# VH-VL binders against Soluble guanylate cyclase 89Da (Gyc89Da): the designs that were tried, part 12

Target 1, 197 residues: Soluble guanylate cyclase 89Da (Gyc89Da), of Drosophila melanogaster (Fruit fly) (q9veu6r1to197)
Amino acid sequence: MYGMLYESVQHYVQEEYGVDIWRKVCHIIDCKHNSFKTHQIYPDKLMPDIAEALSACTGESFDFCMNFFGRCFVRFFSNFGYDKMIRSTGRYFCDFLQSIDNIHLIMRFTYPKMKSPSMQLTNMDDNGAVILYRSSRTGMSKYLIGQMTEVAREFYGLEIKAYVIESQNDISGGTAGPIKLTDGPLTVIVKYRLDFD
Below, E stands for the ipSAE of ESMFold2; O stands for the ipSAE of OpenDDE; V2 stands for 0.75 times the mean of E and O plus 0.25 times the DockQ between their complexes.

## First folded at step 4 (VH-VL)

Design pc06 (framework fv_gimsilumab; at its last look DockQ between E and O 0.03; V2 from the best seeds 0.00; counts 0 for: pae E 20.2 > 2, placed apart)
Fold by OpenDDE, look of step 5:
Structure pc06 (fold): chain C 197 residues (1-197), chain A 119 residues (1-119), chain B 107 residues (1-107)
Amino acid sequence: as target 1 above (197 residues)
Amino acid sequence: EVQLVESGGGLVQPGGSLRLSCAASGFTFSSYWMHWLRQVPGKGPVWVSRIYSDGSSKTYADSVRGRFTISRDNANNTLFLQMNSLRADDTALYFCARGYKGSWYFDYWGQGTPVTVSS
Amino acid sequence: EIVLTQSPVTLSVSPGERVTLSCRASQSVSSNLAWYQQKLGQGPRLLIYGASTRATDIPARFSGSGSETEFTLTISSLQSEDFAVYYCQQYDNWPYTFGQGTKLEIK
């Protein structure tokens, strides 16, 4: 994953938990990076490793940490001008949900090595929506929940509840990268329910 | 002046329940992490639970996880601890204490409320 | 978990004396150590954090020093209101723990 994701994590971990906690996290995972380069690619495993280390330092659950990291990204990406991109998708949160794949397509011009997931809005009703998530990456399900929740809150003034209702080929704990079988990589499939309050 | 006042303690039988309250004043309650700690006479304090300023995160000591629930009402500057399935070893003086982002010490404590679990 | 051992268990002193309390950690806690004062019938009061930084409204006679595994709380000139139990607390490694305390009593 690109360094921009890790920049957001570092920034808000330091803000929320302090520089000392971040230093301890880095020590636990033996991180040799003093800073992350926005356009540099880093190992995907680094994200759950940071989450585990943060959990060990703070008592937070791993899932909370991953969710938190998703929120960090949304809070941080305005520094790159992506807030305008989000707002351009439409007036309603559902417009954003339908435009996520398009957003990623646009971002590939700047981040050509980006391995973006597929997001499909499969159902909508008066109380919420169902989204189908497909990815080559494992362990990012809670991260995505954090992203969706934070986007809803910051850009649309909505408090949503997002949870996994079905999951295939996703590894609990998210400590492993993409699962590769002899025939090729497995596709992670996660179905989310979003309730709009 | 920062003030924390605990209430709700008392005598209960094993398996019983209690709900502790902590009334906060003298500061912006919604800006701070809040904690519960407990202390057995003659021993040092032991951390029990923490809640984020906005309630988005709740953590617990292993000894109370699944039995205790921390919550807060920022509109009324009140912290709560719901204690279920109480055991004899839960007997202690319970304190609410104030924390802050990036800080893992406790800068203000209440006077405590006693909890006694006995048959 | 990290064990904090305080010494002495009890110290009998007179007003005006210099007092030195010790807190030893079973492993390094860097400078992430706090000191508290607890009087009878009251909750703890924060004195020092970061091993050596006085908390708000704490008298200058209180000072903290040390790092890693050895820490000291010093009262330069003991006052009558300083008789209490003093606790150290580490917040370097989860779970965060307290010492068993040192009781200052009047000689």
Scores: ipSAE 0.564, ipTM 0.827, lowest interface PAE 0.8, mean pLDDT 93
Fold by ESMFold2-Fast, scan of step 4:
Structure pc06 (fold): chain C 197 residues (1-197), chain A 119 residues (1-119), chain B 107 residues (1-107)
Amino acid sequence: as target 1 above (197 residues)
Amino acid sequence: EVQLVESGGGLVQPGGSLRLSCAASGFTFSSYWMHWLRQVPGKGPVWVSRIYSDGSSKTYADSVRGRFTISRDNANNTLFLQMNSLRADDTALYFCARGYKGSWYFDYWGQGTPVTVSS
Amino acid sequence: EIVLTQSPVTLSVSPGERVTLSCRASQSVSSNLAWYQQKLGQGPRLLIYGASTRATDIPARFSGSGSETEFTLTISSLQSEDFAVYYCQQYDNWPYTFGQGTKLEIK
């Protein structure tokens, strides 16, 4: 993953938990990076490793830490000047949900080696939406929930409750329920419900 | 000035339940992590539970997990600890405490409320 | 879990004396160590955090030092109000643990 993601984690872990907790996290994972470079590629495993180390330091669950990192990314991303891109999708959160794949496509101009998850809005009703997520990365499903929650809050003033209703091949939350698709054993597939308040 | 006042302690039978309350004043309650700790006379404090500033995350000591539930009411500046399936070794003075700047050290504590679980 | 061992367990002293209290950790806690004072019938009061930073409104006679596994709390000129039990607490590794305490008694 790009260093930008790890920059967001470092910044907000230090802000929320303090510099000494960040130092301890780095020590646990043997991280030799005093700082992350925005456009450098780092191992994908580093993100869940940071979450596991922060979990050990704080007593928070792994899932909570990954969710927190997703929220942090949106806050950091906004400070990078990408807030206009999100707002350009439309006035409503549902407009954003319909445009996620286009946002990923646009981001590839700046981050050409980005491995984006596939995001499909499958259902929408007056009370919420259902999103189908596909990725080659394990352990990232709660990170995605954090991102969605923060986008809704920050850009649309909307409180949402996001949760996994079905999951296949993901190690982060165990078995939520069977999807039983034929994408193969290495493809993570997660179905999320987003309840709008 | 910061004040934390615990209440709700008492004498209960093993297997019983109690709900502790902590009334907070003198600071923006919704901006701080809150904790419960307990202490047996003559021994050091033992951390029991923490709740995040907005209530979104809760953590528990291994000895109380599944039996105790921490919660907060930010509108009324009140912290709660619901204690179920109480055991003799839960007998202690229970303190609420404020986490300093979202940290795991405690800058203000209450006076404590006693909980006794009889044999 | 990290065990914190405080020494001495009890110290008998007179007002005006300089006292030094020790706290040893079973493994490194970096500088993530706090000190508390507890008087009979009261909750603990934060004195020091980050091993050496005085908390708000704590008198200058209290000072903390140390890092990793060896920490010290010093009271430069003991006042009558300082007779209490003192606890160290680490917040480096969960679960966050306290020492067993050092009791300061009048000689």
Scores: ipSAE 0.006, ipTM 0.519, lowest interface PAE 11.3, mean pLDDT 83
Fold by ESMFold2, look of step 5:
Structure pc06 (fold): chain C 197 residues (1-197), chain A 119 residues (1-119), chain B 107 residues (1-107)
Amino acid sequence: as target 1 above (197 residues)
Amino acid sequence: EVQLVESGGGLVQPGGSLRLSCAASGFTFSSYWMHWLRQVPGKGPVWVSRIYSDGSSKTYADSVRGRFTISRDNANNTLFLQMNSLRADDTALYFCARGYKGSWYFDYWGQGTPVTVSS
Amino acid sequence: EIVLTQSPVTLSVSPGERVTLSCRASQSVSSNLAWYQQKLGQGPRLLIYGASTRATDIPARFSGSGSETEFTLTISSLQSEDFAVYYCQQYDNWPYTFGQGTKLEIK
């Protein structure tokens, strides 16, 4: 993962829990980085490692921490211009949902080594939507749920409930245990339900 | 001097229960993930369970999920493994091990406590 | 799950010899590989983590190398206390697994 993901985590963990908690987290995972560099690639395993350490320091569950990190990245978007990109997709949240893969293509001009998931809107009704997610990474479901709920809230004023209804080739037991990131072809398939208020 | 001492192993019939303990000393126990592993003689170790430093999250190998419960008492520097519904293939030498602060490699291990499940 | 295959299964050697032990992973584990030594009646002892980093208080005669699927542990000059079983362990992909071991015994 690019450092911008970890910058968002560091920033909002410090804001929500304080610098001392962040230092304890870094000590637990034996991370010697004082800051992350936006365009540098860092190990993918660092994300779940930080989540486990934060869970230990705060008493929040691992799943809560992963969800929080997804929300952190969305809140951090203005530092990278993604807020403008999201608003350009259209007036409604469904416009954003239909545009996610195109947004990822645009981001690859700046981040050419980005391994983004495919996210396809497959169903839409008055009460919500279904997203088909395909990725080379396992264990990111709660992170993505955090991202989706925060985009809906922050950019569209919409409260949604996002949850996994089906999954294939993802790690068993949800986000419990270590997260594996595969370098192989796209193999993880997850179906998300988004319920609109 | 980091020390881990397992106890509580023994002979038990299939379907029985056993509670293992691990006494820790020489380090700040409450700052470390702790693990249980097991080993059949002549084979490599197999990971069994992990508990976070504050006890807030626990993970288990699929073979023991629902039957084994890991826990810790940070006030008394003790790690536990409650083993229920024991089977013959749970027979092994059981080790407690320290994960280096959020890691999945194990820098200190105990001497092991034997568990035998037979009728 | 990732299978780690160690070779040889048993190696008979004399003190003073240079020894190389191999560990092959069924798929890439990047550099997330550890090596352990286990003597009879004892728990394992961590030697190497991150494929090549020696753990605390491990003598310099132990060295690790490799990445992805092929890894080696080298003992540059075998001492009498080095006769033991050696295991590799991957911690890249869940579930984390150990190899079957290489027994290093006196020729």
Scores: ipSAE 0.000, ipTM 0.448, lowest interface PAE 16.2, mean pLDDT 83
ESMFold2 (binder alone), look of step 5: mean pLDDT 92; pTM 0.937
ESMFold2, look of step 7: ipSAE 0.000; ipTM 0.437
ESMFold2 (binder alone), look of step 7: mean pLDDT 93; pTM 0.943
OpenDDE, look of step 7: ipSAE 0.029; ipTM 0.685

Design pc07 (from g11 with heavy chain N52F S56E G99S R100G S102H S104G, light chain N32Y; framework fv_gimsilumab)
Fold by ESMFold2-Fast, scan of step 4:
Structure pc07 (fold): chain C 197 residues (1-197), chain A 120 residues (1-120), chain B 107 residues (1-107)
Amino acid sequence: as target 1 above (197 residues)
Amino acid sequence: EVQLVESGGGLVQPGGSLRLSCAASGFTFSSYWMHWLRQVPGKGPVWVSRIFSDGESTTYADSVRGRFTISRDNANNTLFLQMNSLRADDTALYFCARSGYHSGWYFDYWGQGTPVTVSS
Amino acid sequence: EIVLTQSPVTLSVSPGERVTLSCRASQSVSSYLAWYQQKLGQGPRLLIYGASTRATDIPARFSGSGSETEFTLTISSLQSEDFAVYYCQQYNNWPYTFGQGTKLEIK
């Protein structure tokens, strides 16, 4: 993953829990980095490692920490000048959901080694939306929920409830049910419901 | 306007092969999941295969798994279906269809279909 | 796989009439149901998705309702262009499945 994701986690863990807690997290994971470089690639396992360490230090669950990290990324994006990209997708939250793959494509100009998950808006009704997620990374299901929740709140003034309907091959808090949408056993597939207000 | 135009159908003997193409225009092809469906005259459509926007993930109906291969060329806005070991019950009109992005797992635009007949 | 049963199989009607078509699922598909119109020699045309959301450029006379296992498509005032076969499709569970169709023909 790019250092920008880890920069957001470091910043908001320090803000919310204090510098001493961040120092303990770094000690637990044996962090070699005094800070993360925005454009450098770091091991994908660092994200769940940080979540496990923060969980140990705070008593919060792993899923809670991953959700928090997703929210942190959106806050970082907004506070550190990247918000124009999200706002450019349109006036409504559904415009953002329709544009997620395009946002990932645009980000590749700045972050050419980004391994983005595939996001698909599969259904939209008056009360919400369903999105289909595909990734090679396990454990990120709650991170995505955090991102979607914070985008809706921050950019669209919308309170949503996001939850997993179905999950296949993910190790984050178990599975909600069967999905047979892949030929390979290592592809994580998650179907999310986003309820609007 | 969105257009999908299928080609490559024809008459083939059992055990033979065909390669279908679908030329897409009027939208950002690389942003959408694409599908192949087939239909026997007088019956409802049957879903055959799906490919993700990135081309990396594919799924198939049980009846065609191991015999058909879906692929795409995002640079040329073209979807393909390689059909091997064809059987008489593969005889149908073959449609390419777009779902994806804002429409998801239903099919918002279809081509007019290309006929495939498997007979000796 | 989820089986969708449409009724009636065929319906003979006159222009101007109100028409209601039914689709029943063998198990719940929530609201993930679409309706298509297919005319002779053409591919299907999306009418409704999400059980009740009208697709782009679809006339207001078409409306969808229902949830779980019972769904309806209503055409409030049938036009001559509406004589076609109509299919429902669920997209809640793989594999995607379609109903057998309802044919609207001129009385």
Scores: ipSAE 0.000, ipTM 0.430, lowest interface PAE 18.6, mean pLDDT 80

Design pc08 (from g11 with heavy chain N52Y T59K R100P S103R S104G, light chain N32D; framework fv_gimsilumab)
Fold by ESMFold2-Fast, scan of step 4:
Structure pc08 (fold): chain C 197 residues (1-197), chain A 120 residues (1-120), chain B 107 residues (1-107)
Amino acid sequence: as target 1 above (197 residues)
Amino acid sequence: EVQLVESGGGLVQPGGSLRLSCAASGFTFSSYWMHWLRQVPGKGPVWVSRIYSDGSSTKYADSVRGRFTISRDNANNTLFLQMNSLRADDTALYFCARGPYSRGWYFDYWGQGTPVTVSS
Amino acid sequence: EIVLTQSPVTLSVSPGERVTLSCRASQSVSSDLAWYQQKLGQGPRLLIYGASTRATDIPARFSGSGSETEFTLTISSLQSEDFAVYYCQQYNNWPYTFGQGTKLEIK
């Protein structure tokens, strides 16, 4: 994944938990990076490695940490000038959900090697939405829930409850499951329910 | 109740190899960092190696790096230490231990130890 | 490397006595210090971590105190099962080191 994702994690871990906790996380994972470069590619497994290390340092669950990292990414965009792109998708949260693939297309001008997930709004009712997610990356379900939750809150003033209702080929990177990705070609398909409350 | 049971120790010649095992029960093994420590009689324990909950990250004491390999089998709740190129100063009781983290590691449960003697 | 020095090396005591064991660090370890009990033929048993927090199922007669470089483990009323070797361990700086131990023996 691009260094931008790891920059957001480093920034907000330091802000919420302090620089000493970030130092301990780096110690645990044997991190050689003093900082992440926005446009450099880093190993995908680094994200769950940081989550496990932060979990060990704080007592929070792996899933909580991955969700937090997803929220951090959105806060990074909100605080550092990328908010206009998100606001341009429309007035309602469902407008954003319908536009995610287009946002990824636009972002490829800045991040040409980005491996974008595909997102499809498959159902919408008065109380929520269902989205279908397709990606080559496993173990990112809680991270994505964090992103969706923070976008809804920050840009639309909407509190949502997001959860997985179906998944295929998605491997949890939590302490109860493997962080190491399965070898070979893999298509992850996840169906999320977003309840609007 | 938490239990850790080591096995695989024995007498081996310098340059030889041994594989130690640690059978864990009474807790969610896949949720914890696991460690190997060793102790010479009459002295305090010395840390040897650690392994992350899912097996993806390992670390070794400088004295054993390149010779020892820590691994785990979460499906069978077992921790391993493969010991190669053994030296006389590797002679010790070897313990497996569960390691909670708080700014560093302390060890909340230990096994009984398995003796390793490296002698001609 | 942080060196932990325990004193006394050996202490002969009777059941019922109050016992205080000391651990001194060569440099500050904050409160990142643990205490262990080890009986012959057994692995160490965690008693205290964070200098003063009693571990699960450890009797109330065991207590820890201290910070920085000076630490103590106190047993308020020694029981027959408490005769053992006691080790301190610091986890403030890598490598994580143990003291040489204090042996409690029956008088």
Scores: ipSAE 0.000, ipTM 0.453, lowest interface PAE 15.8, mean pLDDT 81

Design pc09 (framework fv_gimsilumab)
Fold by ESMFold2-Fast, scan of step 4:
Structure pc09 (fold): chain C 197 residues (1-197), chain A 121 residues (1-121), chain B 107 residues (1-107)
Amino acid sequence: as target 1 above (197 residues)
Amino acid sequence: EVQLVESGGGLVQPGGSLRLSCAASGFTFSSYWMHWLRQVPGKGPVWVSRIYSDGSYTTYADSVRGRFTISRDNANNTLFLQMNSLRADDTALYFCARVSKYGSGWYFDYWGQGTPVTVSS
Amino acid sequence: EIVLTQSPVTLSVSPGERVTLSCRASQSVSSNLAWYQQKLGQGPRLLIYGASTRATDIPARFSGSGSETEFTLTISSLQSEDFAVYYCQQYDNWPYTFGQGTKLEIK
């Protein structure tokens, strides 16, 4: 994954848990980076390695850490100047959900090696939405929930409850393990329910 | 010694409002996630709301969303819960609670003694 | 939401007895389970977190075990100060949920 994702994790882990905890995490995973380079590609396994190490240092669950990292990415992304892109998708949270694939397409001009998931708004009612998620990576279900929750909160003033209702070829439904690429692009399929208040 | 002291509870009519406060001492308040929980006598605690150390993340239980607002004043080591549109089923003893600095709000290492809220005509 | 069911609801025991309290989750919570003690007129006190890790200043007679959906709190030799209500709490998934409690009362 691009260094930008890891930059967001480092920044908010240091802010929330302190520099000493981040150093302990780096020691556990044998990470010697003072900082991540935004456009450099790093191993996908680094993300769950950081979550496992942070879990060990804090007592938080792996799933909580992955959710936290997803929220952190949205905050970082917004503060990095991409908030205008998110706001331009429309007035409502569902407009954003419909536009995620277009956002990924635009982002590929800046990040050409991005292995983006696909997101489709399948159903919508007065109380929520159903999202069909397709990815080439396993283990990202809680990270995605974190991202969706923070976008809804930050840009739309909406508090949502997000959960998996169906999963195929993913390790979703329990503690996520190593993040791996699947045999074929976008073969991990997850359906999420997003409940609105 | 870590101390959390709640105040602001009382008797209020349905539709009314109350603001609860929690005065923290004995630790660096600005370094910790803080939570509000409530408990009906004879029942287990129920989580109500959570706020990140700098105030930037807030989360609410489904039953209070849109009616309650959590906030904090790190300069004065105080946590708040603004409760609007109160209903009879909001009647409970309200606790503020801390999690360890190294745990971000999933289990509670210190609790206050609680402040009672009664919503009745 | 994840529902936690504690058993028994009430247990009448004498000092010196070994006491076992259970907590069952409606879905897996891995080991992300905490136990609390609450005495009359007081806020809850953390006993165990991570299913089996004893919190600071908690006596060695308290121990926790279990994983996934089945958890146990054991008091190896009950003392007079242990008569209280005990609650389990999961922190695997939002929203945070607690059990209904087990009350230990003197026989």
Scores: ipSAE 0.005, ipTM 0.443, lowest interface PAE 15.1, mean pLDDT 81

Design pc10 (from g11 with heavy chain N52Y R100G S102T S103K Y106P, light chain N32Y N93H; framework fv_gimsilumab)
Fold by ESMFold2-Fast, scan of step 4:
Structure pc10 (fold): chain C 197 residues (1-197), chain A 120 residues (1-120), chain B 107 residues (1-107)
Amino acid sequence: as target 1 above (197 residues)
Amino acid sequence: EVQLVESGGGLVQPGGSLRLSCAASGFTFSSYWMHWLRQVPGKGPVWVSRIYSDGSSTTYADSVRGRFTISRDNANNTLFLQMNSLRADDTALYFCARGGYTKSWPFDYWGQGTPVTVSS
Amino acid sequence: EIVLTQSPVTLSVSPGERVTLSCRASQSVSSYLAWYQQKLGQGPRLLIYGASTRATDIPARFSGSGSETEFTLTISSLQSEDFAVYYCQQYNHWPYTFGQGTKLEIK
């Protein structure tokens, strides 16, 4: 993942928990980076590693830490001037949900090596929406919930409850499923419910 | 298909050293997190160490940090655990286990274990 | 660290019975809990992860449920090859920890 994601985590962990906690996190994960470079690619494993280490230092759950990191990214991202890109999708949160794949396309002009998840809005009613998420990255389901929650809150003034209603993240076997899989990375499929207030 | 075979255990006196090996087959070894765990007979397993797929990151349980070193040889599908300054409470059956592609957990395949006894 | 307490410690059962094993965490582990089977002289075998997802090639008679601090492993219609020690493991908080085990023995 790009260094920007890790910069957001470092910034808000230091702000919320203090610099000593961040130093302990770095020690636990054996991280020798003094800082992250926005446009450099870092191992995807760093995100869950940081969450596990922060959990050990604070007593918060892994899920809570991943959710927190997702929220941190949105806060950090908006400080870089990307707030107008999000708001340009439309006036309502549902406009943003319909435009997520287009946002990823636009972001590739700045971050050309970004490995974007696929997002599909499957259902929408007066009380919420259902989205399908497809990614080669595992363990990111709560991170995405954090991102959606923070976008809704920060840009649309909407308090939402987001949760996983179905996931397919054990597609590592040979011919176990209807899809022919290679020996590459796991494919994660997650169905989220977003309840609107 | 997936196989993990540990070796290198034995009897050693306190303060001694041992090097454990784990030979992996039946999967793309270089793509997975790998772990060492240990177990005292009649008790549950205890996690010892992990190593990222390319060897660039290692983590240790507090009880072994500074004494044990995990490493891997992706060209020969082998995982190692160098154990120095061994103590009586390091006595256990040592297992290697496979983690995931991006996550270090859970442990979906384990070896049969190699016994390590630290005693006079 | 999170302590996992399994119950019962030992259970004597007959083939064909429905067996339920419990695992309680000292604090919430969300759904990040796995179950392993270990037979004498063998390493542990992953049965369930994510509290309820069966691992590859695990028979349908094994099922997991629960969340937060209370988890169960159920074996419907116990088979002769199921007599073993069963361990739960949490991976929501570092360091990862295991329960003390439940031994299933033939009645």
Scores: ipSAE 0.007, ipTM 0.492, lowest interface PAE 12.2, mean pLDDT 81

Design pc11 (from g11 with heavy chain S56Y R100A S102K S103G S104Y; framework fv_gimsilumab)
Fold by ESMFold2-Fast, scan of step 4:
Structure pc11 (fold): chain C 197 residues (1-197), chain A 120 residues (1-120), chain B 107 residues (1-107)
Amino acid sequence: as target 1 above (197 residues)
Amino acid sequence: EVQLVESGGGLVQPGGSLRLSCAASGFTFSSYWMHWLRQVPGKGPVWVSRINSDGYSTTYADSVRGRFTISRDNANNTLFLQMNSLRADDTALYFCARGAYKGYWYFDYWGQGTPVTVSS
Amino acid sequence: EIVLTQSPVTLSVSPGERVTLSCRASQSVSSNLAWYQQKLGQGPRLLIYGASTRATDIPARFSGSGSETEFTLTISSLQSEDFAVYYCQQYNNWPYTFGQGTKLEIK
């Protein structure tokens, strides 16, 4: 993944938990980077490795840490001027949900090596929405929930409850412990329910 | 107005159990992180536990981990703290507090506290 | 964990006086510091967060300043209802920690 994602994690871990906790996380994962470069590609495995290490240092669950990282990304990337892109999708959160694939297309102008997941809004009613997610990456379910939650909160003033309805081939997180990433031809398919406030 | 009312405190012997409750009103309870803190008379507050708005994520102070369980009932606007294997040093006034929305870690509203005394 | 040290421990003052309370952190907490007021038999009341932002319904006579390791709570023209114990709290590093308190009492 791009260094921008890891920059967001480092920044907000230091703000929420402090520099000493970030130092411990770096030591656990044997991180040789004092900082990440926005446009450099880093291993996808690094994200769940950081979540596992942070979980061990703070007592928070792995799922909580991944969710937190997703929220951090949304807060951080608005610093790059992408807030206009999100706001341009429409007045309501559902407009954003319908436009996610278009946002990914636009982002590839700046990040041409981005491996974006496929997202499809399959159902929408007054109380919420159902999203179908397809990706080659595993372990990212709570990260996506964090991103959706923060977009709703920051740009639409909406508190949502997001959860996995069904998943296939996804390695779900948990409390601090071993995690395995599948970088082969395995396709991860996840259905999310988003309940609106 | 925002109100938090704790109950369930009392006198208990070492090794015993108590379940504390916090009744919330005047705000959308399901939108906030909730916390338990405790205070020995004449000392500052000490953070004990937190639970996120959905109830799926909990964190505990090292001194109570494995013995205390925080939970919530969003349908009835109630926060709970199940306290097991109580020790003399758990004796304190226990406060329910609301996490500030943007910070989650400073407390904008507190209850009046419920006393817990652990003694033989 | 970060230790917060408040000074003075006790301050005897008269209504109408300007009061300054200090809180020192053992490590930088940026501006992530809150102040609380606690009266006898009551739970704490949030006064200030983010080192200098007054909470809802807090009188203008309360103000906070500082950053990093040095913080101050100031009460201009002390009122009779302001006699209480005041606590600082950092939320920069988990676990959350509070100072030992400063007690304001009648001179």
Scores: ipSAE 0.006, ipTM 0.461, lowest interface PAE 13.7, mean pLDDT 80

